# VH-VL binders against Apical endosomal glycoprotein (Mamdc4), part 25

Target 1, 160 residues: Apical endosomal glycoprotein (Mamdc4), of Rattus norvegicus (Rat) (q63191r268to427)
Amino acid sequence: SHHMATDFETGLGPWTQLEGWTRNFSAGSMVSPAWPHRDHSRNSAYGFFLVSVAKPGTTAVLYSPEFQGSVSYNCSFTFYYYLHGSEANQFQLFVQAQGLNTTQPPVLLRSRHGELGTAWVRDRVNIQSAHPFRILLAGETGPGGFVGLDDLIMSNHCIL
Short names: E, the ipSAE of ESMFold2; O, the ipSAE of OpenDDE; V2, 0.75 times the mean of E and O plus 0.25 times the DockQ between their complexes.

## First folded at step 14 (VH-VL; framework fv_bebtelovimab)

Design k2 (from r4 with light chain T94K; at its last look DockQ between E and O 0.84; V2 from the best seeds 0.75)
Fold by OpenDDE, look of step 14:
Structure k2 (fold): chain C 160 residues (1-160), chain A 120 residues (1-120), chain B 109 residues (1-109)
Amino acid sequence: as target 1 above (160 residues)
Amino acid sequence: QITLKESGPTLVKPTQTLTLTCTFSGFSLSTYGVGVGWLRQPPGKALEWLALIYWDDDKRYSPSLKSRLTISKDTSKNQVVLKMTNIDPVDTATYYCAHRGYAMYYFDYWGQGTLVTVSS
Amino acid sequence: QSALTQPASVSGSPGQSITISCTATSSDVGGYRYVSWYQQHPGKAPKLMIFDVSNRPSGISNRFSGSKSGNTASLTISGLQAEDEADYYCQSWKRDNVVFGGGTKLTVL
């Protein structure tokens, strides 16, 4: 089946609106023990991922392009995240619907926090919206921690 | 081995602009997550944070002194510069620059400090 | 007057254990996080002793420990020695603002 997948290996893809997220990799960039040794897409030290800016009091936010769901089929969003090195690490997924003349407040669909180990964690959310919508991925790095994203996959029937 | 050293005038007249330079080694301000901060301590008084500059040229300032402070960096020279305008005798203090590593909520390496006296 | 309040001074005899408190004001209890502690001898730069409430940097004596309860962080020095006589500052972060306590003078009797 057709789907939109972004692995960040060649760039940001359609995920071009971002604040506080940076495309990076492991090799030669190990600045912390919490830093992943490999990305998820290629399982490589030279593979790319997104990392939260990790500035105190700063929340990184990544915005998807606008999607339109189908009445007959639900949109699903699969993604991988990395939370390591701090119990204060946070990751949140929001969905924000956009009406004709009104943008609705973001709705929290997923919230994770803490130390999840030295592994990329897979998650999946189903999105039902009568209106066009965007996905917001928020990350906040705790002290000594790392918050990362990789392999963002939108199912088919979610039209750009 | 990370080292930092402050340099600049040790005597400044009121109303002038104080320019201090932090020269460091053992790390690069191009490294992701790294920052360099300026702090000060009046004689016999507590430490006070002044400013912080990150590897990506993002800057943070003390809310109370923000209007008087400008922090900048020259990554190629491993230098960070702090400028403080409209200096007053109350600004007499030992000024420190310090290293902030990735995801750190503290300063792990400090310069020895430089005493700046403000007097007419 | 600082956002973080420390006692002005504490004292102890060699071999004793002392504790220095660092308390955030009630209005800022949820704002200041991840307290660190610095030791400063006269005429010297501050030295990091504890970071992120209870972590000890490499090379720092295990006589130094940190903890937190409620809105109060604490630095404990066990087996007090003469060289421990110094000023101690707690430091925290509120949003993008770095804050220090007023400092505590530790006298070893």
Scores: ipSAE 0.839, ipTM 0.928, lowest interface PAE 0.6, mean pLDDT 94
Fold by ESMFold2, look of step 14:
Structure k2 (fold): chain C 160 residues (1-160), chain A 120 residues (1-120), chain B 109 residues (1-109)
Amino acid sequence: as target 1 above (160 residues)
Amino acid sequence: QITLKESGPTLVKPTQTLTLTCTFSGFSLSTYGVGVGWLRQPPGKALEWLALIYWDDDKRYSPSLKSRLTISKDTSKNQVVLKMTNIDPVDTATYYCAHRGYAMYYFDYWGQGTLVTVSS
Amino acid sequence: QSALTQPASVSGSPGQSITISCTATSSDVGGYRYVSWYQQHPGKAPKLMIFDVSNRPSGISNRFSGSKSGNTASLTISGLQAEDEADYYCQSWKRDNVVFGGGTKLTVL
């Protein structure tokens, strides 16, 4: 069925609330050997991705828009990430309930750490929530490393 | 080749504001991930970190000195400036600027340092 | 007070190996994990000798090596030479803050 995909090729799509992530590409900028030679969406050195800023002690956070709650169907979120060049790289995915009187703690659904080689890694989470919610994508780049995101894909059961 | 050089007054009076300039070559502060730090070393004492500015104008300050420090950059001039207010004799030190590249947890290139003496 | 503790001095004879320690007084989550070492001769700027615990920059003698066990990083100098007589500083990060050790004076006897 139809789904929403953000490949970062023309912009951020719905992912406009962020700190410490930036849209970039590999070619034309020889930033580091840890950077991927190709993005995921276009398999190209000129294709775009998000990269976490590599500042010690700094966590990048990307926020989805608020989705409606649903307990009848899973909101399926598929994403590609790239962790290379440092054993201290970290990536985490959280879901945070919204629309409540008090700020709710984010709930950790995925945690990935360290060196994962030179390939974009695919993962998927399925979300059921009685409340409106947001997805949070957090990255922290270790010494000499790279933490990146590409191809954020929401099923049509993820309703804005 | 990456080089950095500190400049500024060599003798200052207590309560004045110290302004130090780091002029560098062989890299640009527009390059993704790059930063320039300021450090100091009082005579016979340990190195102490003061401040850091990143290519995206993000800044970090030593917590104990944060209220007295301002770091800024002029990317077109290849310069980073440190200001320290309310100078005191304990601030007598050699001041260094230093480069850090993408994702570096260290400073790989240092200026030669400039001695700033604060009168007693 | 520095959060990284080094001995004030160490000494050794030419040809020997010596080790300089750098111990974090406490560790926060993610703090002090990566340690770098600088050599400083009198009147000179610090020179990077080891980064990220154990890596040598180009042009640094393999007589210099780094390691870390628990909260203690170590710089080892093998085949000690007269020119190794200098001050040595360890450096790490506590979150987004840079931290230096108090320094160790190495004397070659």
Scores: ipSAE 0.592, ipTM 0.844, lowest interface PAE 1.2, mean pLDDT 88
ESMFold2 (binder alone), look of step 14: mean pLDDT 91; pTM 0.942

Design k3 (from r4 with light chain N97H; at its last look DockQ between E and O 0.81; V2 from the best seeds 0.71)
Fold by OpenDDE, look of step 14:
Structure k3 (fold): chain C 160 residues (1-160), chain A 120 residues (1-120), chain B 109 residues (1-109)
Amino acid sequence: as target 1 above (160 residues)
Amino acid sequence: QITLKESGPTLVKPTQTLTLTCTFSGFSLSTYGVGVGWLRQPPGKALEWLALIYWDDDKRYSPSLKSRLTISKDTSKNQVVLKMTNIDPVDTATYYCAHRGYAMYYFDYWGQGTLVTVSS
Amino acid sequence: QSALTQPASVSGSPGQSITISCTATSSDVGGYRYVSWYQQHPGKAPKLMIFDVSNRPSGISNRFSGSKSGNTASLTISGLQAEDEADYYCQSWTRDHVVFGGGTKLTVL
C-alpha cells in the first residue's frame, strides 16, 4: 500500500514546521545515558531521529503537513517514540482540523508520560476528520530525560 | 574533567559596564543540551542567578536584572561573556560561571569565582 | 522575597541528624518541582550535593539525602561531622529562570 513515511535519515521530509525538535543521532553525540543507543529506522547508532529540546518547562511541537481524509477510508498514523530517563517526560499527539475559514482547537488523541524504558515504542492512531487536518506531536523532556521521535508513517487515503 | 574559570576586572567604578569572561574546558558549548550560566554572591549573602546561555545561543536572564545583562558565547574559544551595564556598589559580589549539562536542572561544575568590587 | 524559603540557620552535634527545609511559595509550586542542594564552605564555590530532589552525585557521602513532600524539599545530613559546617542552598528551575533559596548556615556544635 502507498503511504507517506518519514524516517528522518535524510532530513525532515514534509515535517518542516517544528519548534524545539532537533534531528540528531547517537554515535559521538551521547550526552546522557538517557539517549537511545540506536535509532528505530536503521537500528543504528548513526541513524537519525528527532529529539525534544531539553530545556526546563519547554514543550517541543512538530507539525505535520495538511492532510485530507476520505469518506470511505480512515486515515491512520503510526509512529515511534522514546521516553527514557525521567518520570516527568511527556509526549502528546494532537489533531487539528482546519475549516474553510476557521481553524479548530487541537484535539488530544494520545498522552504519554513517564519512564518507558530503553526502547522505541510503537503507537497508532486512527484519524477521522471531515475537514483537512494537521497532526501535532508535542514533547517535553524531564530532568535527565530524553524524548524522541522516529518513523512517522501516514496510511494511504490520507492525501497531502 | 570539566573546569571553568572567571576573568575580568576586580575593581569597577559606578555607572561603568562590567565585562566578565568564563573560559572553560572539558566540554563544548556546541554539544546538544549544554549551557553555561553566570551567578553571583554578595559578601555574606545568598547565591543569585544572573544568566544562562545554551548551545543553540538561546539566552535566559534574571527577570530583575535582564535590562542590564547581556550574555554571549564564543564556542571556538570555549568562552562565555557576561556584560552588566550601569554598575553600582550593590553589585559588589563574587561572580561565578557554571556548567549545565544536558537536561540538567542544576549546575554540576563551578568556577572558583572572581570577586568584583564596585567603588568610586 | 525568595521563591524558595530556607531557615536562616540550623545546628547539631556530631553524630546527630539534621534536616534543612526548602519551601516554595504556593504560587510557585508547579514551577519548582525539582530541587537541588549545594554546600558552600567559606571562601569556596558551591558544591552540588543533591540533584533532582533525591539524587546524589558520585563522590558525595551517603550521609546526605534529599526528599520532598508537598511544596517542601528537605536536605538531611546524618552522622553530622565537623566538616559539614557550611552554608547550604536549595535551587530550582522554571522555564525561564533559576531560583535559589536564601541559604542555611549549618553549625556543628
Scores: ipSAE 0.848, ipTM 0.929, lowest interface PAE 0.6, mean pLDDT 94
Fold by ESMFold2, look of step 14:
Structure k3 (fold): chain C 160 residues (1-160), chain A 120 residues (1-120), chain B 109 residues (1-109)
Amino acid sequence: as target 1 above (160 residues)
Amino acid sequence: QITLKESGPTLVKPTQTLTLTCTFSGFSLSTYGVGVGWLRQPPGKALEWLALIYWDDDKRYSPSLKSRLTISKDTSKNQVVLKMTNIDPVDTATYYCAHRGYAMYYFDYWGQGTLVTVSS
Amino acid sequence: QSALTQPASVSGSPGQSITISCTATSSDVGGYRYVSWYQQHPGKAPKLMIFDVSNRPSGISNRFSGSKSGNTASLTISGLQAEDEADYYCQSWTRDHVVFGGGTKLTVL
């Protein structure tokens, strides 16, 4: 049971606010040895993922839509990421409270760094927030590296 | 095999606009992550970076020169063009274009350079 | 001056080892992490010798090595040869801008 699942195969789904992430696939660009041979969702060289823009000093950020707060249940967010080709690759997941009278700073929930091999890595966070919130996914690609995302899955307790 | 070649005037008068063209082969600016930079070297002086254009038309300029510089590309012709306005004798230099590939923090292939002399 | 400082000149005799330094003028971590080195003979374009601090491109002699400690990168040339006489430049990034050191003239005695 998946409340929201985005596999990037036909577009961005609800993840329409972004900077520095681009939708791509393994066989279409043949950019470098650091690129995954296959995406996660389709296990295919022609399946799509997001890739962080590899420009020095540039951090890519992807924003979820706003989710409702809940005091009863955690919103469970599962995601797949790929860090290969550089020890300087960086991936971070933040949550940012919304609907308050002042802008709140994002809160870091996950930080992953460096070289994680040639497989897509699954991770999951459980988010409880009394306030509406957004999830932020940030990537920074090190020299010769690749930072990617696929299969962003929100549980049915994550309510728009 | 990647090659780049600079072309443009060898002698320019003060106050004119200098236009330099980088013509390259062995890669495309449609390729994800690729960029072409411009650099210069006054006679007997150090290398100086001028500008960079990425495959997605994103651009970077030297902070000290950005008001005088415009970089552009023509992907179908395999060309990158640099314009520098209000030329002055201090702009006399050898001008280079250079390639950077995906996620590179350096320039791996350079043109031979072209000397531009600004007259008195 | 340049944000990357190199000595103006260095010299050595054939067979010796020499080191050329490249020091960032800021203690900012990250912007100067990835230093590359270029060799330039008179009248020629620069040639990449070392990238990403310590990596050699294919075809570059293992007599050339790179390292970094703190805000200082170093190019070491062992077993000096006459053809090593050239100008050497370090290069890095300051956020999204490219920066070069002032260059070091290596003289082989």
Scores: ipSAE 0.501, ipTM 0.824, lowest interface PAE 1.5, mean pLDDT 88
ESMFold2 (binder alone), look of step 14: mean pLDDT 91; pTM 0.938

Design k4 (from r4 with light chain D96E; at its last look DockQ between E and O 0.70; V2 from the best seeds 0.68)
Fold by ESMFold2, look of step 14:
Structure k4 (fold): chain C 160 residues (1-160), chain A 120 residues (1-120), chain B 109 residues (1-109)
Amino acid sequence: as target 1 above (160 residues)
Amino acid sequence: QITLKESGPTLVKPTQTLTLTCTFSGFSLSTYGVGVGWLRQPPGKALEWLALIYWDDDKRYSPSLKSRLTISKDTSKNQVVLKMTNIDPVDTATYYCAHRGYAMYYFDYWGQGTLVTVSS
Amino acid sequence: QSALTQPASVSGSPGQSITISCTATSSDVGGYRYVSWYQQHPGKAPKLMIFDVSNRPSGISNRFSGSKSGNTASLTISGLQAEDEADYYCQSWTRENVVFGGGTKLTVL
């Protein structure tokens, strides 16, 4: 069971962009062979995904709403990503504690780098945090590459 | 088929503001990932990057010249404009605009350049 | 000092192979260190010869090749011809800023 799902078809949903992630689709936006032919959520050339900004040295950052602490239960986050066309593509997933008087550094939970082929890849992380937290998703597109996200799914153990 | 052409004054006086226009065809500044850069080359000297504007209006400036430069675009006219304030004879150079496409770490098409002479 | 260092000049005779180096001298030329090379004849705009370290645009002779070892990129011109006499610039990025080398004048003897 899944508490919250974002497929980007009508916007960012509960997610907030700090910089660099943009909604787009494959058909009518044929900018590079590195782009997926279809999104994941609709399996369609007209279905939307997020794509990381294709600017050298610029990191795209997207973050979740604040979730309550999950120490007693595993909050599970499932997501789909696409890295193709460059060995310098990078995607990182962080969790950052909230509600403290000192800003806490994000904790890296997933790092994916380079070329992963021409398919959307599913991954899942389990999050345990004594404090309220946010998930941060960071992407950097390498030369001629594509870094994308679709279908961000929080389990029903992740409580807003 | 991508072409770029620089235009503006050929002679300017010290302390004035230089305004250069890049007019292009064969691509659109609304296309995801596209950017247009400005560069210059003093006579007999090396190339120097000045500024870059992206399709989403994001902008980059050479750190040494940032306080003097403003870059802007008009997507409907296929134009990019560079302004450089407080011109000095050292700014005499050939000025180029150049295209970069999606996720390119280089400039693939260049204008022919325009020589700007600053009187001394 | 510039972030990219090139020799001021190199020379070779027709038929020889020559190499022009481009060395990053600043850590700011970081993980996005893809180097491109431009040829410029007098009075002309620069022309892209090599991108992403070793790739040739369509129409560029296979006499031009690029490589990288550590923080040094190299442009190699084999079978040197008189028309190769020009200035050559390497170019990369320091995170979000574009950087050019100082240029190398190639003289064909």
Scores: ipSAE 0.485, ipTM 0.815, lowest interface PAE 1.7, mean pLDDT 87
Fold by OpenDDE, look of step 14:
Structure k4 (fold): chain C 160 residues (1-160), chain A 120 residues (1-120), chain B 109 residues (1-109)
Amino acid sequence: as target 1 above (160 residues)
Amino acid sequence: QITLKESGPTLVKPTQTLTLTCTFSGFSLSTYGVGVGWLRQPPGKALEWLALIYWDDDKRYSPSLKSRLTISKDTSKNQVVLKMTNIDPVDTATYYCAHRGYAMYYFDYWGQGTLVTVSS
Amino acid sequence: QSALTQPASVSGSPGQSITISCTATSSDVGGYRYVSWYQQHPGKAPKLMIFDVSNRPSGISNRFSGSKSGNTASLTISGLQAEDEADYYCQSWTRENVVFGGGTKLTVL
């Protein structure tokens, strides 16, 4: 099957528009007990993931490339996130449709907050859009917390 | 094991520029999430935050003093420098630098402070 | 007028329990959610006693505790001892600003 998958092991892939997210890994970078010991894609201390900037009151935002859906098939987006170390951690997923001459406001599809443990959490959203769209992944790290992303997978029938 | 130490002139004349250096050990300002802040305390008065610099060279300044402050870092030397222009006797205070760790909303390690007296 | 307001002074006798309050203004309540506390003896640098409302750093006596209700954070010192006599500052942190209270002088009678 044809799909776009980004595991951040060699770079950002098409996820090049970002603010407040940084590609990082665990080994030698364990600056907090809240950090994951391993990434999700390789289950390795040397595997890469995205981490939220973790500055007070700062929201990190990652923008996908523009996708085009199909009338006959739904796009699905599978992703893994890590929320640990703070009840104030936040993660949100938005979809923003692009009209011919106008950009629609982002629509919130997922909102997670709090302490979810020392595990990468899998989630999946179905996206239906009559217009081209982008996915926005927002993270805000609470005090002493960690917010991370890994393995962003777009299904087929979602044309890049 | 984290230590910070402030250095610079202890006597400054009005209108001059105050340059203070924070030399630290036990951590690196290249470490993700780390920051170093400057604070001050006039004799017998409250603590006041002045500036903060992050590992990624992002800077924050006190809103009331922003126009007079410049914070910079030399990661290779483990130093952070604070410059304050147009010094006035009201700026007489003990100046501290302090460590901010990853995702911290506080300063966990402080220097001993250096008293700067502004007098003509 | 600081965004965080503390009483100027508090006092207590040895063995007693005292509480120092730190109140954010109504306009700052949303921004100053997490409060830390520092102890400062004369001629010394501030020492972190409580962080993120109620967490105690390693090495800090369990006589020190923190709490928060509404827009007021509180530092409680139980079993008051002579060495507790010091100035205490509350502190909070927003995206662009680090704010301290005016400080509270604690006298042990």
Scores: ipSAE 0.863, ipTM 0.933, lowest interface PAE 0.6, mean pLDDT 95
ESMFold2 (binder alone), look of step 14: mean pLDDT 91; pTM 0.938

Design k5 (from r4 with light chain G31A S92A T94K; at its last look DockQ between E and O 0.91; V2 from the best seeds 0.69)
Fold by OpenDDE, look of step 14:
Formats: structure tokens, C-alpha cells, sequence
Structure k5 (fold): chain C 160 residues (1-160), chain A 120 residues (1-120), chain B 109 residues (1-109)
């Protein structure tokens, strides 16, 4: 089946609106033991992922392009995240619907926090929206921690 | 192996602009997550944070002194510069620069400090 | 008037255990996070002793420990020694603002 997938290996893809997220990799760039040794897409030290800026008091936010769902099929969003090195790490997924003349407040669909180990965690959310919508991925790095994203996959029937 | 050293005038007249330079080694300000901060301590008084500059040129300032402070970096020279305008005798203090690593909520390495006296 | 309040001074005899408190105001209980502690001898730069409430940097004596309860962080020094006599400062972060306590003078009797 056709889907939009972004693995960050060659760039940001359609995920070009971001604040506090940075495309990075492990090899030669390990600045903390909390960093993943490998990305998820290529399972490589030279593979790319997004990392939260990890400035105190700063929440990183990544915005998807605008999607339109189908009446007959629900959109699903699969993603991988990495939370390690701090019990204060936070990750949140919001969906924000956009009406013709009114943008609705973001709705929290997923919230994770804490130390989840040295592994990329897979998650999946189903999105139902009568209006066009955007996905917001928020990350906040705790002290000594790491918050990362990789392999953002939108199902088919979710039209750009 | 990380070291920092403050340099600049040790005597400044009121109303002048104080320019201090932090020269460091053992790390690069191009490294992701790294920052260098300026702090000060008046004689016999508490420590006070002044400013912080990150590897990506993002800057933070003390809310009370923000209007008087400008922090900048020269990554190629491993230097960070702090400028403070409209100096007053109350600004007499030992000034420190310090290293902040990735995701640190503290400063792990400090310079020895330089005493700046403000007097007419 | 510091956002973090420390006692002005504490004292103890060699071998004793002392504790220095660092308390945020009630309005800032959830604002200041991840308290760190610095030791400063006269004429010297501050030295990091504890970070993120209770973590000890490499090379720091296990006589130094940190904890937190409610809006108060504490530095405990066990087996007090003469060289421990110094000023101690707590430090925290509030959003993008770095704050220090007023400092505590520790005297070893």
C-alpha cells in the first residue's frame, strides 16, 4: 500500500516546519551516553534521526504537512521515538484540525515521559478528522537525557 | 582537559562598556548541545548568572541585566565575548566564564575568574 | 531576596554530618528544577559538587550527597573535614533563567 514515509536520511521531507528539533546522527557526534548508538531506519551509526534541542525549559515541536482524511478509511500514523537518560524526558503527539475559517486547538493523542531504555519505541495512532489536520510532535529533554524521532509513516488514504 | 580563561580590563570607569573575552580549550562551541556562560560574583556576595550562548548562536540573558548585555562567539578562535554597557561601581565583581555541556542544567567547568573593579 | 533561599551559615565539628538547605519560594515550587551544588573556597572558582539533585561528578567524595523533598533541596556532607570549610551555593534553572541561592558559609569548628 502507498504511504508517506520520512526516515530523515536525506532530509526532512515534508516535515519542514520545526522548532527545536535537529537532524543528526551518532557516529562522531556522540555528546552524551544517552544518545542512541544507531538510528532506526538504517540501524546505523551514520543514519539520521531528529533530536530534541535539549535546552533547559525548551520544548521542541515538529509540524507535519496538512493531511486530509477519507470518509471510508481512517488515517494511521506510525512513528519511532527514543527516550533515554532522564526520567524527565517527555514526548507528546497532538492533532490539530483546521476548519475553513477556524483552526481548532491541538488535541493530545499520546503522551510519554520518563526513561524507556536504549531502544527505539514504535507507536501508532489512528486519526479521525472531518477537517484537514496536522500532526504536532513535541519533545522535551530532561537533564542528561535524549529525546529523538525517526521513521514517521503516514498510512494511505491520508492525502497531502 | 576542559579549560576556560577570562581576559579583559581589570579597571573600568563608570558609564563605560566592559568587554570580557573567554578563551577555552578542550571543547568546541560547534559541538551540539554545548554552551558557554558568563557569571559574576561581587566581593563577599553570591554568584549571579549573566548570559549563556549556545553552539547554534542562541543566546540567553539574565532578565534583570538583559538590556545591558551582549554575548557573542567566535567558534574558530574558541572565544566567547561578553559586553556590558553603562558600567557602574555596583558591577564590581569577579567575572567567570563556564562550560555547559549537552542537556546539562549546570556548569561543570569554570575559569579562574577575573576581578573587574569599577572606579572613577 | 534570592529565588533560592539558603541559610547564611552552618557549622559542625570534624566527623559530624551537616546539611545545607536550598528552598524555592512557594510560588516557584514547580518552576525551579534539577538543583546543583557548588563548593567555593576563598579566592577560588566554584566547583561542581552535586548535579541534578543527587548526582555526584567523578572525583567528588562520596561524603557529599544531595536530595530533595518538596520545595527544598539539601546538600549533606558527612564525615566533616577541615577542607570542607567553604561557601556552598545551590543553583537551578527556571525556563531559560539560571538562578543561584544566596550561599551558605560552612565553618568547621
Amino acid sequence: as target 1 above (160 residues)
Amino acid sequence: QITLKESGPTLVKPTQTLTLTCTFSGFSLSTYGVGVGWLRQPPGKALEWLALIYWDDDKRYSPSLKSRLTISKDTSKNQVVLKMTNIDPVDTATYYCAHRGYAMYYFDYWGQGTLVTVSS
Amino acid sequence: QSALTQPASVSGSPGQSITISCTATSSDVGAYRYVSWYQQHPGKAPKLMIFDVSNRPSGISNRFSGSKSGNTASLTISGLQAEDEADYYCQAWKRDNVVFGGGTKLTVL
Scores: ipSAE 0.851, ipTM 0.931, lowest interface PAE 0.5, mean pLDDT 95
Fold by ESMFold2, look of step 14:
Structure k5 (fold): chain C 160 residues (1-160), chain A 120 residues (1-120), chain B 109 residues (1-109)
Amino acid sequence: as target 1 above (160 residues)
Amino acid sequence: QITLKESGPTLVKPTQTLTLTCTFSGFSLSTYGVGVGWLRQPPGKALEWLALIYWDDDKRYSPSLKSRLTISKDTSKNQVVLKMTNIDPVDTATYYCAHRGYAMYYFDYWGQGTLVTVSS
Amino acid sequence: QSALTQPASVSGSPGQSITISCTATSSDVGAYRYVSWYQQHPGKAPKLMIFDVSNRPSGISNRFSGSKSGNTASLTISGLQAEDEADYYCQAWKRDNVVFGGGTKLTVL
């Protein structure tokens, strides 16, 4: 089993540092046709996901817990995202080194933008870092759009 | 169905604090993504944005007026309040409140406006 | 820093098409990407005519259209009618701030 598998159905799990992402579901709170009709983890209108706030000029950011570094193994992170309703939607995944004397710039590993249809898209990154690190998930919702996350899964090589 | 109405004094004296209330119906500020903005228009002049409050109590202010403005909401009363301190005759204008829905980069519904005149 | 510039006035005869421009002198990244247009008759609140560059709200005549090229957005009114005589404002978001153009008075001759 993975040490961190978060489907958002009962809460945020270990993803306790965030700004601009909120937990929600389609049937109870949908206010736009751009929202998914169902989440990914439950395939249900009542299943929960994270949604990026749609405030112009505002980027939502979600931080993983700090993971130990290693030069010997890859930390594999699998995630599902949903971009619909606007050509200006943006989603980015970064890795940021931790435990250093100075703040390190995040390193971009994935960038997706625009309209990706009415489907949750699976992706995966493999991370190898000599330093402790965090994963950052950033979303920015374009006009009339939706940017969402579900099913964040860290492999057993991602060590707290 | 969405309606907004501005209320408050129509005549104020310099240095007073102007308090304006936006009372609305047809939507709730508990609805995800919704916001209410305040704007003004001096007679014969252009529209000017003042402030915006979001459903989650996040707030934005015009940079030129930020030190004089406070926006707040009462979701249970369907009201948004704007306060502007140290009123001056140049603040004479029609004041509007306006709705923006989820992910809108515009204001789709506006109140009728209320003229506030600042006396000499 | 960034501003939206509109001509102070434009005029046209009934049946003519006219275009009102809205130009950023310079812009922050993405600041003028999505422009909206409002019509305002004297004594009335502004009315949304075009949003997200080219979309019309329900109930807005297809005589009104919007477009954008580079840092200039345009509102085009075809088949001018007397009722189109009004002030027109463009609006965009500069980061998290709302910005309006200075307005354009349209006179139907």
Scores: ipSAE 0.598, ipTM 0.851, lowest interface PAE 1.3, mean pLDDT 88
ESMFold2 (binder alone), look of step 14: mean pLDDT 91; pTM 0.941
ESMFold2, look of step 15: ipSAE 0.524; ipTM 0.823
ESMFold2 (binder alone), look of step 15: mean pLDDT 91; pTM 0.938
OpenDDE, look of step 15: ipSAE 0.723; ipTM 0.895

